# Ledger of designs, part 7: VHH binders against Large ribosomal subunit protein uL24 (rplX)

Target 1, 123 residues: Large ribosomal subunit protein uL24 (rplX), of Solibacter usitatus (q01wa3)
Amino acid sequence: MAIAKRKPAEPVRIELKKEDTVKVLTGRDKGKEGRVLAVNRETGKVLVEHVMMIKRHTRPNPGKQIKGGIAERESPINASNVLIVCPGCHKAVRIAHHIDKIAGGKARRTRVCRKCGQTLDRK

## First folded at step 26 (VHH)

Design e4 (from f4 with S53R)
Fold by OpenDDE, fold request of step 27:
Structure e4 (fold): chain B 123 residues (1-123), chain A 123 residues (1-123)
Amino acid sequence: as target 1 above (123 residues)
Amino acid sequence: DVQLVESGGGLVQPGGSLRLSCVASGFTFSSYTMGWVRQAPGKGLEWVSDIHRGGSTYYADSVEGRFAISRDNAKNTLYLQMNRLKPEDTAVYYCAKDTTTNPYSYMEVFDYAGQGTQVTVSS
């Protein structure tokens, strides 16, 4: 039985960046806000600080100074289940874009708050 | 040199349809996210639509459900089917090329070196 080579999952477009503040829209942690720790664009998931916490049994590794026991860590949440929190209006918002022309027939997209127009990109 | 040649614009009545084309040359078309941007009179560049390498499509809220972006990699051609056109769609439309081959890019920086094609929607 030829294992049908699963077509590589189409990359998911995520406009979130590390260090963004996001609000969880659904699930156990609905309403919680946290900082984006990591973005996995292949899986379409993000790690958010203090969100989707799971207990993992960790074996002691003396070489890495890892004490055995139950460690709590964040688990990935689907990027579609979070919204960026605007640093200006402090609301969970969808990302809009402002486009600036730059030299040489190029342009740059800047993430902005759809509600208040505040830039979401950190200088 | 990157070349983008837009065509298909014209004068159309509200509710009408147009199909824009962009013929690309000077780069490996299939390796880049492509898109459309537009500039209305007296306004800045506005994002319209993107299509990723894998075929994923994204639209601005203003055109969602009315416009359809597509690509023919064999012909190095990008398309924009515009239906139910409105006066506010009046603009010069430009083909946009991502500056990177990163499949996860959301076209933060893009080339739009073409002359564009004028779309005028008026009664």
Scores: ipSAE 0.768, ipTM 0.907, lowest interface PAE 0.4, mean pLDDT 93
Fold by OpenDDE, look of step 26:
Structure e4 (fold): chain B 123 residues (1-123), chain A 123 residues (1-123)
Amino acid sequence: as target 1 above (123 residues)
Amino acid sequence: DVQLVESGGGLVQPGGSLRLSCVASGFTFSSYTMGWVRQAPGKGLEWVSDIHRGGSTYYADSVEGRFAISRDNAKNTLYLQMNRLKPEDTAVYYCAKDTTTNPYSYMEVFDYAGQGTQVTVSS
């Protein structure tokens, strides 16, 4: 039975970027804010600082001088379950877009706060 | 040199439909995310829609449910089906090309070197 090669899932559109501050909308960590550590557009998930913390048991490896222990690490959260916190109005907001024309027939799409209009992109 | 040639614009009544086309040349069409932007009189450039290499489509809130973007890679052609047109849709429409072949890019920076096609919605 030929395992039908799953067509590589198209990347999920995530408008969040590393270093954004986001607020969790649902789940165990609802209401928590944290910095985006990583964005995974293949899975549609983001890693947020101090959000979805899990305990990971590390086996001791004497050969690598790894002392066994319990380490706490962040686990990925679905990007749809967080909102960006605007650095201007400090509210969890949806992202809007502004287009800036650049020389040479080019343009740039920038993220802006839907509430206060402030740019969310870091210069 | 990148060439984008838009066509299909015209004058229509509110509630009417138009289909725009963009013929691309000078680059590997299938390797890029493509999109549409528009500029209304007295307003800045506005993002309308984009379509990824794999076919995923995205729309501005203002056109969601009314417009449909598609592409034919064999013909190097981008399309925009516009239904239920409103006076607010009046603008020059430009075909846009992502500046990168990164499949995870969402046209943050794009080329729109075409002459555009005029769409006028008026009673």
Scores: ipSAE 0.701, ipTM 0.867, lowest interface PAE 0.4, mean pLDDT 92
Fold by ESMFold2, last read:
Structure e4 (fold): chain B 123 residues (1-123), chain A 123 residues (1-123)
Amino acid sequence: as target 1 above (123 residues)
Amino acid sequence: DVQLVESGGGLVQPGGSLRLSCVASGFTFSSYTMGWVRQAPGKGLEWVSDIHRGGSTYYADSVEGRFAISRDNAKNTLYLQMNRLKPEDTAVYYCAKDTTTNPYSYMEVFDYAGQGTQVTVSS
């Protein structure tokens, strides 16, 4: 059975950024808040601090001075299953945008809280 | 220099259609996400739509289902098909060019240095 090659997939658009605080909407960690540790735009998933924790066993490797053991780390969660927490109103909110004109015929598009209008972007 | 030349605006009745064009030069058109922003009288710039360098399209909620963005990389031309126009769509429309080729950029900083094209939907 022959399968035709597919064109390379484009990155998934994710409005969340590293260091955002998010609230989990579904699953075993529903209601938890945590910091976004990584955004994977190839898969559409994010890592959220202390969310979806799993155990990994690391084999000993004395040649590289690696001792074995159990390491806990976050596993990916779909970006659609979290909402950003607004630092101004402290609610889990959807993202809106504001555009500011800047020099040279350019503009900057920034994320703002849909409920209170405060910026969600860092300085 | 980056050159963006918009055309295709005009006066239409509510429910009408227009197709906007933007001829681009001075950069490698196919390498950039391109988009449309608009400015209504007395209002700031509003993002309308963009099309990724790989072809994926995205729309503001207010225009989704009514507008269709497209590009012809061979002609260095960006298009916006605008259907079922409403008085709220009245604005100067600007062609927008992302300032980076980073595939993970969401038009965070963009050029809109063209003259724009006026769209007037007369009630």
Scores: ipSAE 0.615, ipTM 0.841, lowest interface PAE 0.7, mean pLDDT 87
Fold by ESMFold2, last read:
Structure e4 (fold): chain B 123 residues (1-123), chain A 123 residues (1-123)
Amino acid sequence: as target 1 above (123 residues)
Amino acid sequence: DVQLVESGGGLVQPGGSLRLSCVASGFTFSSYTMGWVRQAPGKGLEWVSDIHRGGSTYYADSVEGRFAISRDNAKNTLYLQMNRLKPEDTAVYYCAKDTTTNPYSYMEVFDYAGQGTQVTVSS
């Protein structure tokens, strides 16, 4: 049946994190790089600084003392349409993982650049 | 207390199959992402696979298409079906438990406190 639920029943797995630099792969902003401002795992989308900008018009409303104008902000883009940019090799790359043992029988899985091995987050 | 008990390892010829099990206790099994990590002789820990609390599965490139992770929440048991085994799959395999119930977290910090089960692939 055709229904509105395109998203998975569980949160979308997104390896990107807030503050990552990403490169846009498709669409009107293809080739732009920007900082991830937010990750929405319910929708599978991210906000990327200065990407997919939208304009909202606020009409004058003298009754509410509202001056009109244009407000601009980012709109969401599918996480699958961007790749992280490695701070070490400066390329858009796939994410690989490294595991460090830590105290108490625990381990930490961190993201590393698949091309050069540079950590993509603090160890 | 979190308890993870791995079993099902053994000596297998290249091309063979094994099925690993991990019986869990001391926590609400169905609320956590669970996974498998392995440690080959002289190497660090390597992520193999995980299965989200909602059922989605993910695999390392090196095992994709050969291994199948599954879980039985009623039995508090995690499984790993390993097919077309190769000598490079030789390792101690550990059951891994995500440290958080946050559905947006994917094994960033995990418990691997079981004894593990040895898998040896050799002629």
Scores: ipSAE 0.604, ipTM 0.845, lowest interface PAE 0.7, mean pLDDT 87
Fold by OpenDDE, fold request of step 27:
Structure e4 (fold): chain B 123 residues (1-123), chain A 123 residues (1-123)
Amino acid sequence: as target 1 above (123 residues)
Amino acid sequence: DVQLVESGGGLVQPGGSLRLSCVASGFTFSSYTMGWVRQAPGKGLEWVSDIHRGGSTYYADSVEGRFAISRDNAKNTLYLQMNRLKPEDTAVYYCAKDTTTNPYSYMEVFDYAGQGTQVTVSS
């Protein structure tokens, strides 16, 4: 039975970036804040520091200097279940955008806090 | 060279409808996220709507539920159906092109080289 190649899921638009601080909105870790470690735009998930921790049994691999045992690591959380924490007002907020015109008939979208207007983009 | 030609604007009464079109040339239309931005008198550029390569659509809160973005890749044409128009929708509307073919891009940088089309909503 030919495993029907699942049509690649339509890319999920995620505006979060690595190093953003986010707050978890739902689930086991509701209310926790953490730094975004990774963004997977294909799966629509983010890896957040100390969020969705799981225990993984790791087999020893001497070649990779991996000691066998139980390691705890973060697991991905759906990006829709987190909000960015504004560095200005320190609230979990939705992202708004400011558009700046740039040379050559181009423009740039900058992430800004919907509440206080602070830029969310790091220099 | 990227060319974007907007049309379909006009004068309408509040509650009226317009359909904007943007004919694109000079690039592989189907490979890019496209969108609409607008500039009201005395204001800066404002994001209106985006449509990704796969057809996913996104809207600004101000137009959500009233506007519908679509695309015809065979015709290299972007559309914006605007319903229930309000005076605050008065602006020059520009077609926007993502500067990257990255399907996960949220149009951080975009081209809007067209002349735009004037939409005026007034009683």
Scores: ipSAE 0.772, ipTM 0.903, lowest interface PAE 0.4, mean pLDDT 93

Design e5 (from f4 with Y112W)
Fold by OpenDDE, look of step 26:
Structure e5 (fold): chain B 123 residues (1-123), chain A 123 residues (1-123)
Amino acid sequence: as target 1 above (123 residues)
Amino acid sequence: DVQLVESGGGLVQPGGSLRLSCVASGFTFSSYTMGWVRQAPGKGLEWVSDIHSGGSTYYADSVEGRFAISRDNAKNTLYLQMNRLKPEDTAVYYCAKDTTTNPYSYMEVFDWAGQGTQVTVSS
Protein backbone atom coordinates (compact mmCIF):
# COMPACT_ATOMS: atom_id res chain seq x y z
CA MET B 1 0.00 0.00 0.00
CA ALA B 2 1.79 3.13 -1.21
CA ILE B 3 1.79 5.48 1.79
CA ALA B 4 0.13 8.55 0.24
CA LYS B 5 2.72 11.29 0.58
CA ARG B 6 1.01 13.71 2.96
CA LYS B 7 0.60 17.08 1.25
CA PRO B 8 3.33 19.25 2.68
CA ALA B 9 1.92 21.25 5.57
CA GLU B 10 1.27 24.86 4.72
CA PRO B 11 4.27 26.92 5.59
CA VAL B 12 4.07 28.95 8.76
CA ARG B 13 5.27 32.47 8.38
CA ILE B 14 8.09 33.11 10.83
CA GLU B 15 9.97 36.35 10.45
CA LEU B 16 12.68 35.31 12.87
CA LYS B 17 16.08 34.33 11.61
CA LYS B 18 18.92 32.32 12.92
CA GLU B 19 21.15 34.37 15.24
CA ASP B 20 18.34 36.70 16.24
CA THR B 21 18.05 37.41 19.91
CA VAL B 22 14.59 36.67 21.23
CA LYS B 23 12.73 36.96 24.49
CA VAL B 24 10.33 34.29 25.69
CA LEU B 25 6.87 35.64 26.42
CA THR B 26 5.19 32.68 28.05
CA GLY B 27 5.78 29.38 29.77
CA ARG B 28 8.47 28.05 32.05
CA ASP B 29 11.15 30.19 30.52
CA LYS B 30 9.19 33.39 30.42
CA GLY B 31 11.48 36.39 30.39
CA LYS B 32 14.54 34.52 29.27
CA GLU B 33 16.48 35.76 26.32
CA GLY B 34 18.49 33.69 23.94
CA ARG B 35 19.88 33.38 20.49
CA VAL B 36 17.85 31.65 17.83
CA LEU B 37 19.68 28.49 16.88
CA ALA B 38 17.24 27.23 14.29
CA VAL B 39 13.95 28.12 12.66
CA ASN B 40 11.51 25.48 11.53
CA ARG B 41 8.97 27.05 9.23
CA GLU B 42 7.15 23.78 8.74
CA THR B 43 6.29 23.36 12.39
CA GLY B 44 6.25 27.05 13.28
CA LYS B 45 8.84 26.56 15.99
CA VAL B 46 12.23 27.98 16.84
CA LEU B 47 15.14 26.60 18.78
CA VAL B 48 16.44 29.15 21.25
CA GLU B 49 19.69 28.87 23.14
CA HIS B 50 19.19 27.75 26.78
CA VAL B 51 15.42 27.80 26.36
CA MET B 52 13.13 24.82 26.91
CA MET B 53 15.95 22.63 28.10
CA ILE B 54 15.17 18.94 28.31
CA LYS B 55 17.08 15.97 29.58
CA ARG B 56 17.95 13.35 27.06
CA HIS B 57 18.94 9.94 28.25
CA THR B 58 21.73 8.50 26.20
CA ARG B 59 22.12 4.76 26.31
CA PRO B 60 25.60 3.52 26.78
CA ASN B 61 27.15 2.12 23.65
CA PRO B 62 30.32 0.35 24.61
CA GLY B 63 31.13 -0.32 21.00
CA LYS B 64 31.23 3.38 20.28
CA GLN B 65 32.72 4.29 23.64
CA ILE B 66 29.64 6.26 24.45
CA LYS B 67 29.15 6.53 28.16
CA GLY B 68 25.52 6.48 29.07
CA GLY B 69 24.28 9.60 30.71
CA ILE B 70 21.87 12.45 30.81
CA ALA B 71 22.49 15.24 28.37
CA GLU B 72 20.60 18.49 28.32
CA ARG B 73 19.48 20.07 25.09
CA GLU B 74 17.18 22.79 23.90
CA SER B 75 13.72 21.88 22.66
CA PRO B 76 11.71 23.86 20.12
CA ILE B 77 9.39 26.63 21.24
CA ASN B 78 6.49 28.03 19.27
CA ALA B 79 7.61 31.12 17.38
CA SER B 80 4.52 32.97 18.55
CA ASN B 81 5.79 32.73 22.11
CA VAL B 82 8.90 34.79 21.48
CA LEU B 83 9.69 38.33 20.37
CA ILE B 84 12.82 39.61 18.79
CA VAL B 85 14.99 41.78 20.97
CA CYS B 86 16.03 44.90 19.14
CA PRO B 87 19.77 45.45 19.15
CA GLY B 88 19.15 49.19 19.27
CA CYS B 89 16.62 49.76 21.99
CA HIS B 90 17.12 46.33 23.65
CA LYS B 91 13.40 45.78 23.95
CA ALA B 92 11.32 42.87 22.86
CA VAL B 93 9.52 44.24 19.84
CA ARG B 94 7.29 43.42 16.96
CA ILE B 95 8.84 43.43 13.55
CA ALA B 96 8.03 46.09 10.98
CA HIS B 97 9.34 46.31 7.47
CA HIS B 98 11.06 48.81 5.29
CA ILE B 99 11.31 48.34 1.56
CA ASP B 100 14.26 49.56 -0.45
CA LYS B 101 14.24 49.71 -4.19
CA ILE B 102 17.27 48.12 -5.70
CA ALA B 103 18.64 47.92 -9.19
CA GLY B 104 17.07 45.79 -11.88
CA GLY B 105 13.45 46.31 -10.97
CA LYS B 106 13.87 44.65 -7.62
CA ALA B 107 13.21 45.60 -4.06
CA ARG B 108 14.34 44.39 -0.66
CA ARG B 109 12.18 44.14 2.39
CA THR B 110 14.15 44.75 5.57
CA ARG B 111 13.07 43.99 9.11
CA VAL B 112 12.98 47.01 11.38
CA CYS B 113 12.11 47.64 14.98
CA ARG B 114 8.60 48.96 15.39
CA LYS B 115 9.69 51.03 18.38
CA CYS B 116 12.94 52.68 17.38
CA GLY B 117 13.08 52.02 13.65
CA GLN B 118 16.47 50.34 13.74
CA THR B 119 17.14 47.65 11.20
CA LEU B 120 17.01 44.17 12.64
CA ASP B 121 18.72 42.60 9.71
CA ARG B 122 22.41 42.06 9.96
CA LYS B 123 24.53 43.82 7.41
CA ASP A 1 12.02 38.20 -19.09
CA VAL A 2 9.65 38.55 -16.17
CA GLN A 3 6.57 40.52 -17.10
CA LEU A 4 3.93 41.69 -14.69
CA VAL A 5 0.95 43.63 -15.95
CA GLU A 6 -1.32 45.20 -13.37
CA SER A 7 -4.88 46.34 -13.99
CA GLY A 8 -8.13 47.07 -12.22
CA GLY A 9 -7.32 50.32 -10.54
CA GLY A 10 -9.58 53.33 -10.53
CA LEU A 11 -11.35 56.00 -8.57
CA VAL A 12 -13.65 54.88 -5.79
CA GLN A 13 -15.35 56.43 -2.83
CA PRO A 14 -14.42 55.53 0.70
CA GLY A 15 -15.99 52.23 1.62
CA GLY A 16 -15.93 51.11 -1.99
CA SER A 17 -14.34 48.08 -3.54
CA LEU A 18 -11.89 47.30 -6.32
CA ARG A 19 -10.38 44.18 -7.71
CA LEU A 20 -6.87 44.31 -9.05
CA SER A 21 -5.39 41.81 -11.43
CA CYS A 22 -1.86 40.99 -12.40
CA VAL A 23 -1.03 38.89 -15.41
CA ALA A 24 2.35 37.29 -15.19
CA SER A 25 4.59 35.89 -17.90
CA GLY A 26 8.17 34.88 -18.47
CA PHE A 27 8.36 32.47 -15.54
CA THR A 28 6.59 29.49 -13.99
CA PHE A 29 3.91 31.41 -12.16
CA SER A 30 2.72 28.53 -9.98
CA SER A 31 6.17 28.04 -8.49
CA TYR A 32 6.55 31.47 -6.97
CA THR A 33 5.17 33.42 -4.11
CA MET A 34 3.38 36.42 -5.52
CA GLY A 35 2.32 39.60 -3.85
CA TRP A 36 1.24 43.18 -3.95
CA VAL A 37 3.09 46.29 -2.94
CA ARG A 38 1.94 49.88 -3.12
CA GLN A 39 3.39 53.34 -3.19
CA ALA A 40 1.40 56.28 -1.97
CA PRO A 41 2.22 59.82 -3.01
CA GLY A 42 5.29 61.06 -1.19
CA LYS A 43 5.75 57.74 0.60
CA GLY A 44 7.97 54.75 0.11
CA LEU A 45 7.07 51.35 -1.19
CA GLU A 46 4.83 49.41 1.20
CA TRP A 47 4.17 45.70 1.35
CA VAL A 48 0.49 44.86 1.12
CA SER A 49 0.03 41.12 0.76
CA ASP A 50 1.52 37.95 -0.61
CA ILE A 51 0.38 34.45 -1.44
CA HIS A 52 2.62 31.43 -1.45
CA SER A 53 2.70 28.79 -4.13
CA GLY A 54 0.86 26.55 -1.71
CA GLY A 55 -1.87 29.11 -1.20
CA SER A 56 -1.01 30.53 2.21
CA THR A 57 -1.87 34.21 2.39
CA TYR A 58 -0.42 37.05 4.42
CA TYR A 59 -1.41 40.66 4.84
CA ALA A 60 -0.08 43.88 6.20
CA ASP A 61 -1.82 45.02 9.35
CA SER A 62 -3.17 48.03 7.51
CA VAL A 63 -5.17 45.91 5.07
CA GLU A 64 -5.87 42.78 7.10
CA GLY A 65 -9.54 41.91 7.06
CA ARG A 66 -10.25 44.23 4.13
CA PHE A 67 -8.12 42.86 1.34
CA ALA A 68 -7.99 39.36 -0.07
CA ILE A 69 -5.22 38.05 -2.24
CA SER A 70 -5.75 35.09 -4.55
CA ARG A 71 -4.26 33.47 -7.58
CA ASP A 72 -5.28 31.50 -10.63
CA ASN A 73 -2.31 29.47 -11.70
CA ALA A 74 -4.02 28.28 -14.85
CA LYS A 75 -4.33 31.88 -15.96
CA ASN A 76 -1.04 33.08 -14.53
CA THR A 77 -3.03 35.75 -12.78
CA LEU A 78 -2.78 37.29 -9.33
CA TYR A 79 -5.71 39.10 -7.78
CA LEU A 80 -6.30 41.55 -4.98
CA GLN A 81 -9.82 42.09 -3.81
CA MET A 82 -9.94 45.37 -1.95
CA ASN A 83 -12.97 46.05 0.18
CA ARG A 84 -13.86 48.87 2.55
CA LEU A 85 -11.35 51.09 0.87
CA LYS A 86 -9.98 54.10 2.71
CA PRO A 87 -8.33 57.29 1.51
CA GLU A 88 -5.06 56.02 2.93
CA ASP A 89 -5.25 53.12 0.47
CA THR A 90 -4.64 55.60 -2.34
CA ALA A 91 -1.51 54.48 -4.14
CA VAL A 92 -0.04 52.90 -7.19
CA TYR A 93 -0.30 49.17 -6.72
CA TYR A 94 2.34 46.86 -8.12
CA CYS A 95 2.47 43.15 -8.59
CA ALA A 96 5.46 41.52 -6.94
CA LYS A 97 7.27 38.26 -7.63
CA ASP A 98 9.49 36.53 -5.17
CA THR A 99 12.98 36.00 -6.51
CA THR A 100 13.03 32.49 -5.08
CA THR A 101 10.80 29.44 -5.44
CA ASN A 102 11.31 28.62 -1.80
CA PRO A 103 7.81 28.15 -0.41
CA TYR A 104 8.97 29.36 2.98
CA SER A 105 10.36 32.64 1.77
CA TYR A 106 8.78 35.94 2.74
CA MET A 107 9.53 37.90 -0.38
CA GLU A 108 12.54 39.49 1.17
CA VAL A 109 13.70 40.24 -2.34
CA PHE A 110 11.17 40.58 -5.07
CA ASP A 111 10.64 41.73 -8.62
CA TRP A 112 8.12 44.45 -9.36
CA ALA A 113 8.57 45.07 -13.05
CA GLY A 114 5.08 46.29 -13.86
CA GLN A 115 3.87 49.82 -14.44
CA GLY A 116 1.41 49.51 -11.62
CA THR A 117 -2.22 50.43 -11.43
CA GLN A 118 -3.51 53.59 -9.79
CA VAL A 119 -6.00 53.27 -6.98
CA THR A 120 -7.58 56.47 -5.75
CA VAL A 121 -9.95 56.54 -2.84
CA SER A 122 -11.63 59.90 -2.50
CA SER A 123 -14.97 61.36 -1.60
Scores: ipSAE 0.648, ipTM 0.854, lowest interface PAE 0.5, mean pLDDT 91
Fold by ESMFold2, look of step 26:
Structure e5 (fold): chain B 123 residues (1-123), chain A 123 residues (1-123)
Amino acid sequence: as target 1 above (123 residues)
Amino acid sequence: DVQLVESGGGLVQPGGSLRLSCVASGFTFSSYTMGWVRQAPGKGLEWVSDIHSGGSTYYADSVEGRFAISRDNAKNTLYLQMNRLKPEDTAVYYCAKDTTTNPYSYMEVFDWAGQGTQVTVSS
């Protein structure tokens, strides 16, 4: 008999990309700007450089050349709590889209600043 | 080959409603994010809405609250219910198919080579 395939969980839609600069809207880091280090579409969270810093203790493990100690690491923040910062107008903005026609009956949708229209995609 | 056939357009007064349909063939319809784009006279293509293969829907700010996208996977058909139509909604509407089944894609590159269906909102 056929085995019904379990449908994968629908990922959270996040239009932010690695290397975007974002501004934190809420919480203890409100107002900070930082670079997106990672996007997790399964949890809806992002890592933002120097945001939500925590201390993590690592036990020494000489067999694996791990010295141990305390290191600071970013912890995830909900993607809905940040906005992208436009490199052109330097403000936290919502994302709009631009469509370019390309060969073969296809088109490409790119991210642009809603306020000034500058591209938010790096090339 | 991907085929997308739009229908349901017409002339309507401001405040009126229309329902667009797109019959698709040549691919596994249920596996792809589908969407609508439009082109007003003298303007480029504009993204209107998309619906993920998992069913989540997304809308451009200009149509949010007025338009409703839906899909019938058994009939390979995409719909756009358009309510409270405004003169600025006047355009040729095209059915759009994401080129990938990657669940993290957001219609970055899409097929749009249908004939489109004209929607005209008089005043």
Scores: ipSAE 0.597, ipTM 0.839, lowest interface PAE 1.0, mean pLDDT 88
Fold by ESMFold2, fold request of step 27:
Formats: structure tokens, C-alpha cells, sequence
Structure e5 (fold): chain B 123 residues (1-123), chain A 123 residues (1-123)
């Protein structure tokens, strides 16, 4: 069956960044807080430290200095199922923005806590 | 030279509507996320809305459901339909251009260079 040429899909907008602390809103890990390890804008999902853990078996490979065994790793969770935790007020919050004028006729839009106004970009 | 020319502002009663236009030149319009920012009297710049080069639209909570951003790439023109206007929408509105075509950028740094167009909502 012939497949028509497809252009790349628009990435999913995700305001979360690596190293943000987030709180899980739904599912078996509801209420857990963890650090964002990765953001996948093609799927709309994130990896959150210690959230959605799965087991992965790694076979021994002495030639590559791999002992093998069973390890746990995070599996992706939809970005819409977490909220960022503000480092200033320690609450799970929605993201707001602040704009600063900068040199060269430009401006910078920075993430801030909607509740307390503290920057979310300082870690 | 990035040039952004805003128009369509005016005086309107609460509940009224206005349609803003921004004619752009000096760059490949269709390749960039475009947006609107506003500055109310005595306040800093506030992000209002943006529209991705792929067509997805995003709005600040304060205008969601009332404003509609659109673009006409053939005319290098950005629009903002503003309905159900409130006194708190009173501001100078500026057209904004993302500085990059990176699909993962969300107007984090943007050009703004126009004179803006005054919107005044007063009973």
C-alpha cells in the first residue's frame, strides 16, 4: 500500500524542563515528587525520577564489562499528568511567565510560579 | 531588518470587540512562531498569545476563550481577534517574533520592534 509523503508533525509544547521538580497528579504514583530526567516533545511525555518504574533485564557481557542483572528504570508519563513544584513556595503550581526587556530590541520570557511569582528557572 | 507594524486598536466599551493586525517584513514569516504581547499603563510586558509556524495556538489564562490569534502567511500578517473586552485588557499591544525557528522554542526570546497599537476599554 502506497504511503503519501508526510511532513514532520509539530512538536508537543511542554513547558517543563530537565531538572524541574514535579508532582504526579494521577495514577499509581499520584502524589510522588521527582526530578524531570528527560522531556520528549515528539511524544508529549517526560521521565520523572522514581516514577513509573519498570524492570529491565540486562544480560551479562563480560567482554564489555557488563555483569548483567535486573535494574529498574523510569518509564514515560504524559507531561499533562504532572505539575511543577515551585522551589520557593514548595507547592505544585501552574506555570506563568514574566517578560524582561533585553538588549537588541528583544525580550525574554521566563517561567515563574503562578502562586508566588518566584522564578522557576533557577536551580 | 525585522519590521513589525501593528494596527487595529482603538477605544471600545466593555464587551466590545477589536481585531488587531501586524504586517511583518524582513524575515521569512511562515517559518517563525509569532505572538502578541501587551503593556498596560504602569506595568511590564505581558505575553498574550502566540501561534506556532505549524498553526497551533496558545493563550494566556487571562484571555483564553475571548481572544483568537491567527496568521495569513501569504500576506505576512498576524491577527488578534479580541472579543468580550474588559477594562483590564487596556494596553498597548505589540506584535512579537520568536528569534529562532527551533521547533522547541516557545517565544522564550523574541523580537518586538513595532510602535504597538493602543487598545482602550472604558465604559
Amino acid sequence: as target 1 above (123 residues)
Amino acid sequence: DVQLVESGGGLVQPGGSLRLSCVASGFTFSSYTMGWVRQAPGKGLEWVSDIHSGGSTYYADSVEGRFAISRDNAKNTLYLQMNRLKPEDTAVYYCAKDTTTNPYSYMEVFDWAGQGTQVTVSS
Scores: ipSAE 0.591, ipTM 0.831, lowest interface PAE 0.7, mean pLDDT 87
Fold by OpenDDE, fold request of step 27:
Structure e5 (fold): chain B 123 residues (1-123), chain A 123 residues (1-123)
Amino acid sequence: as target 1 above (123 residues)
Amino acid sequence: DVQLVESGGGLVQPGGSLRLSCVASGFTFSSYTMGWVRQAPGKGLEWVSDIHSGGSTYYADSVEGRFAISRDNAKNTLYLQMNRLKPEDTAVYYCAKDTTTNPYSYMEVFDWAGQGTQVTVSS
């Protein structure tokens, strides 16, 4: 039985940005909200403040002033497991887009809240 | 100069199909995310679909499952197969070019310099 080569999972399109506030939808940290610290669009993952905390044993490195011990750090969470929290309605929402025409035959897509229509992009 | 020439529009009955084409010139077509936007009468620009340089495809909820975006890099041509057309799909359709070669871009800013092609879905 020829194992059908699973089509490589299309990378999840991440429309989240650094400094967005997101809510975790599933897993150990379900319901937690945090600020997006980093976005990895290649892996489809985001780092969220105080979410998916892991203990890492760090060897002391005196040259780098790193004290040995157990350091807690955030680990990446799949972007599909979080929703952006709208600064207007304060709900976890899906992202919609408004498009504005700009000069020179260009247009800009602005992220907006699907529920209340508020812009999610920071000025 | 970036040139985008749309074609393939027309009058079709509800449930019908159309295939749009966009011939691109003036840039390295294969390096950019390409997409389609549309403008219905009395409405603003609406995002329809994107295809990344790597081939990943994305669709607006309103067209998901009915439209299929594709590209032929050898021909510098973008396509939009539109099936099961609805009156709500009536619009001028424009080819969109990402302003960046970032393969993970959501086309925050895009070029849409073409004249567009009219799609009318009416009984």
Scores: ipSAE 0.716, ipTM 0.888, lowest interface PAE 0.4, mean pLDDT 92
Fold by OpenDDE, fold request of step 27:
Structure e5 (fold): chain B 123 residues (1-123), chain A 123 residues (1-123)
Amino acid sequence: as target 1 above (123 residues)
Amino acid sequence: DVQLVESGGGLVQPGGSLRLSCVASGFTFSSYTMGWVRQAPGKGLEWVSDIHSGGSTYYADSVEGRFAISRDNAKNTLYLQMNRLKPEDTAVYYCAKDTTTNPYSYMEVFDWAGQGTQVTVSS
């Protein structure tokens, strides 16, 4: 049975970045806020601090000093199920963009809050 | 050198349609996310639409449902079908090229070296 090569997942455009604060919109952790720990643009998912916690049985690995037992860790959440929390207005918002012209015939898109216009990009 | 040549602009009445084209050269067209930006009189650059190398399309809220972005990689040409045009769509439209071949890029930085094409929507 030829394992049907899964069509490469269509690239998902995620505008979230590590260290962003996001609010969960749906699911068991609805309303919870957390820091983005990781972004997986291939899967379209983000890892958010203390969100989608799961218990994982970890086998002891003496070489890595991992004590066997049940470890609790975050699991990925779909990026579409979270909104960035604006550091200015402290609301969960959609991302808008401001475009700045830069030298060399280039331009840069800066993430901004759709509500208050505050830049979401950290300097 | 990256070359982007926009065409297809013109004067149309509200509710009318236009199709913009952008012929690209100087780079591997099929490898890059391409897009459209516009600059209205007295305003800054505004993002309009992007199309990824994989074919995924994205639109600004202001044009979603009215505009359609597409590409012909064999012709190195980017298109923007503009329907139900509004006076607010009046602007110089520029073709945009992502500076990276990363298929997951959201075009944070882009090239827009073309002369643009004028779109005027007026009764």
Scores: ipSAE 0.719, ipTM 0.892, lowest interface PAE 0.4, mean pLDDT 92
Fold by ESMFold2, fold request of step 27:
Structure e5 (fold): chain B 123 residues (1-123), chain A 123 residues (1-123)
Amino acid sequence: as target 1 above (123 residues)
Amino acid sequence: DVQLVESGGGLVQPGGSLRLSCVASGFTFSSYTMGWVRQAPGKGLEWVSDIHSGGSTYYADSVEGRFAISRDNAKNTLYLQMNRLKPEDTAVYYCAKDTTTNPYSYMEVFDWAGQGTQVTVSS
């Protein structure tokens, strides 16, 4: 078939899931480990606890009773810049998969640690 | 009823090529991620490749660069072009259908209940 002149909307494939522990591979936070707080498959980015912290300041506005201040929160990082940390072997690893046959002619594809074989999916 | 009918297997020498086909029925083919899994003698199921409903393709490391997955939504048919075949590719190959149309699902649970098609690569 002829391809469209613009790409169809399709999410970025990201194997990481919320609650995975990941290690940052590049940039100012290289070497930090943190919990995945969110995965955005439309942008290909993730939020990682305590990674890419940004400061937001709010100007004081006593007329609206707004106290000034600085708050910190995570900003998105490209998912390709992190690796999952295996809870069993404690290493940053590539994801492998295991397939279990289940009832009804179906199967389940589970993420496993490439190095030690432990499941990366919470049961 | 989901029906998946694989064909195109055979006996080939190392370095040879085969094209597998899977004719699907009983569901809206174009809405689902489709894929191939294989089972070598005495081994469990191994994920080989999948193609998203939006057209993006993904491959296991062991076959990337040698296999090409494609689909013809008008014919409800999934294909796997297998080139530079190795003895390690010997297996029964099964067509796989994701159980959901969720665009963020990547073959996490899938139907694989076809009869499969045998591929044997031997000198």
Scores: ipSAE 0.609, ipTM 0.849, lowest interface PAE 0.7, mean pLDDT 87

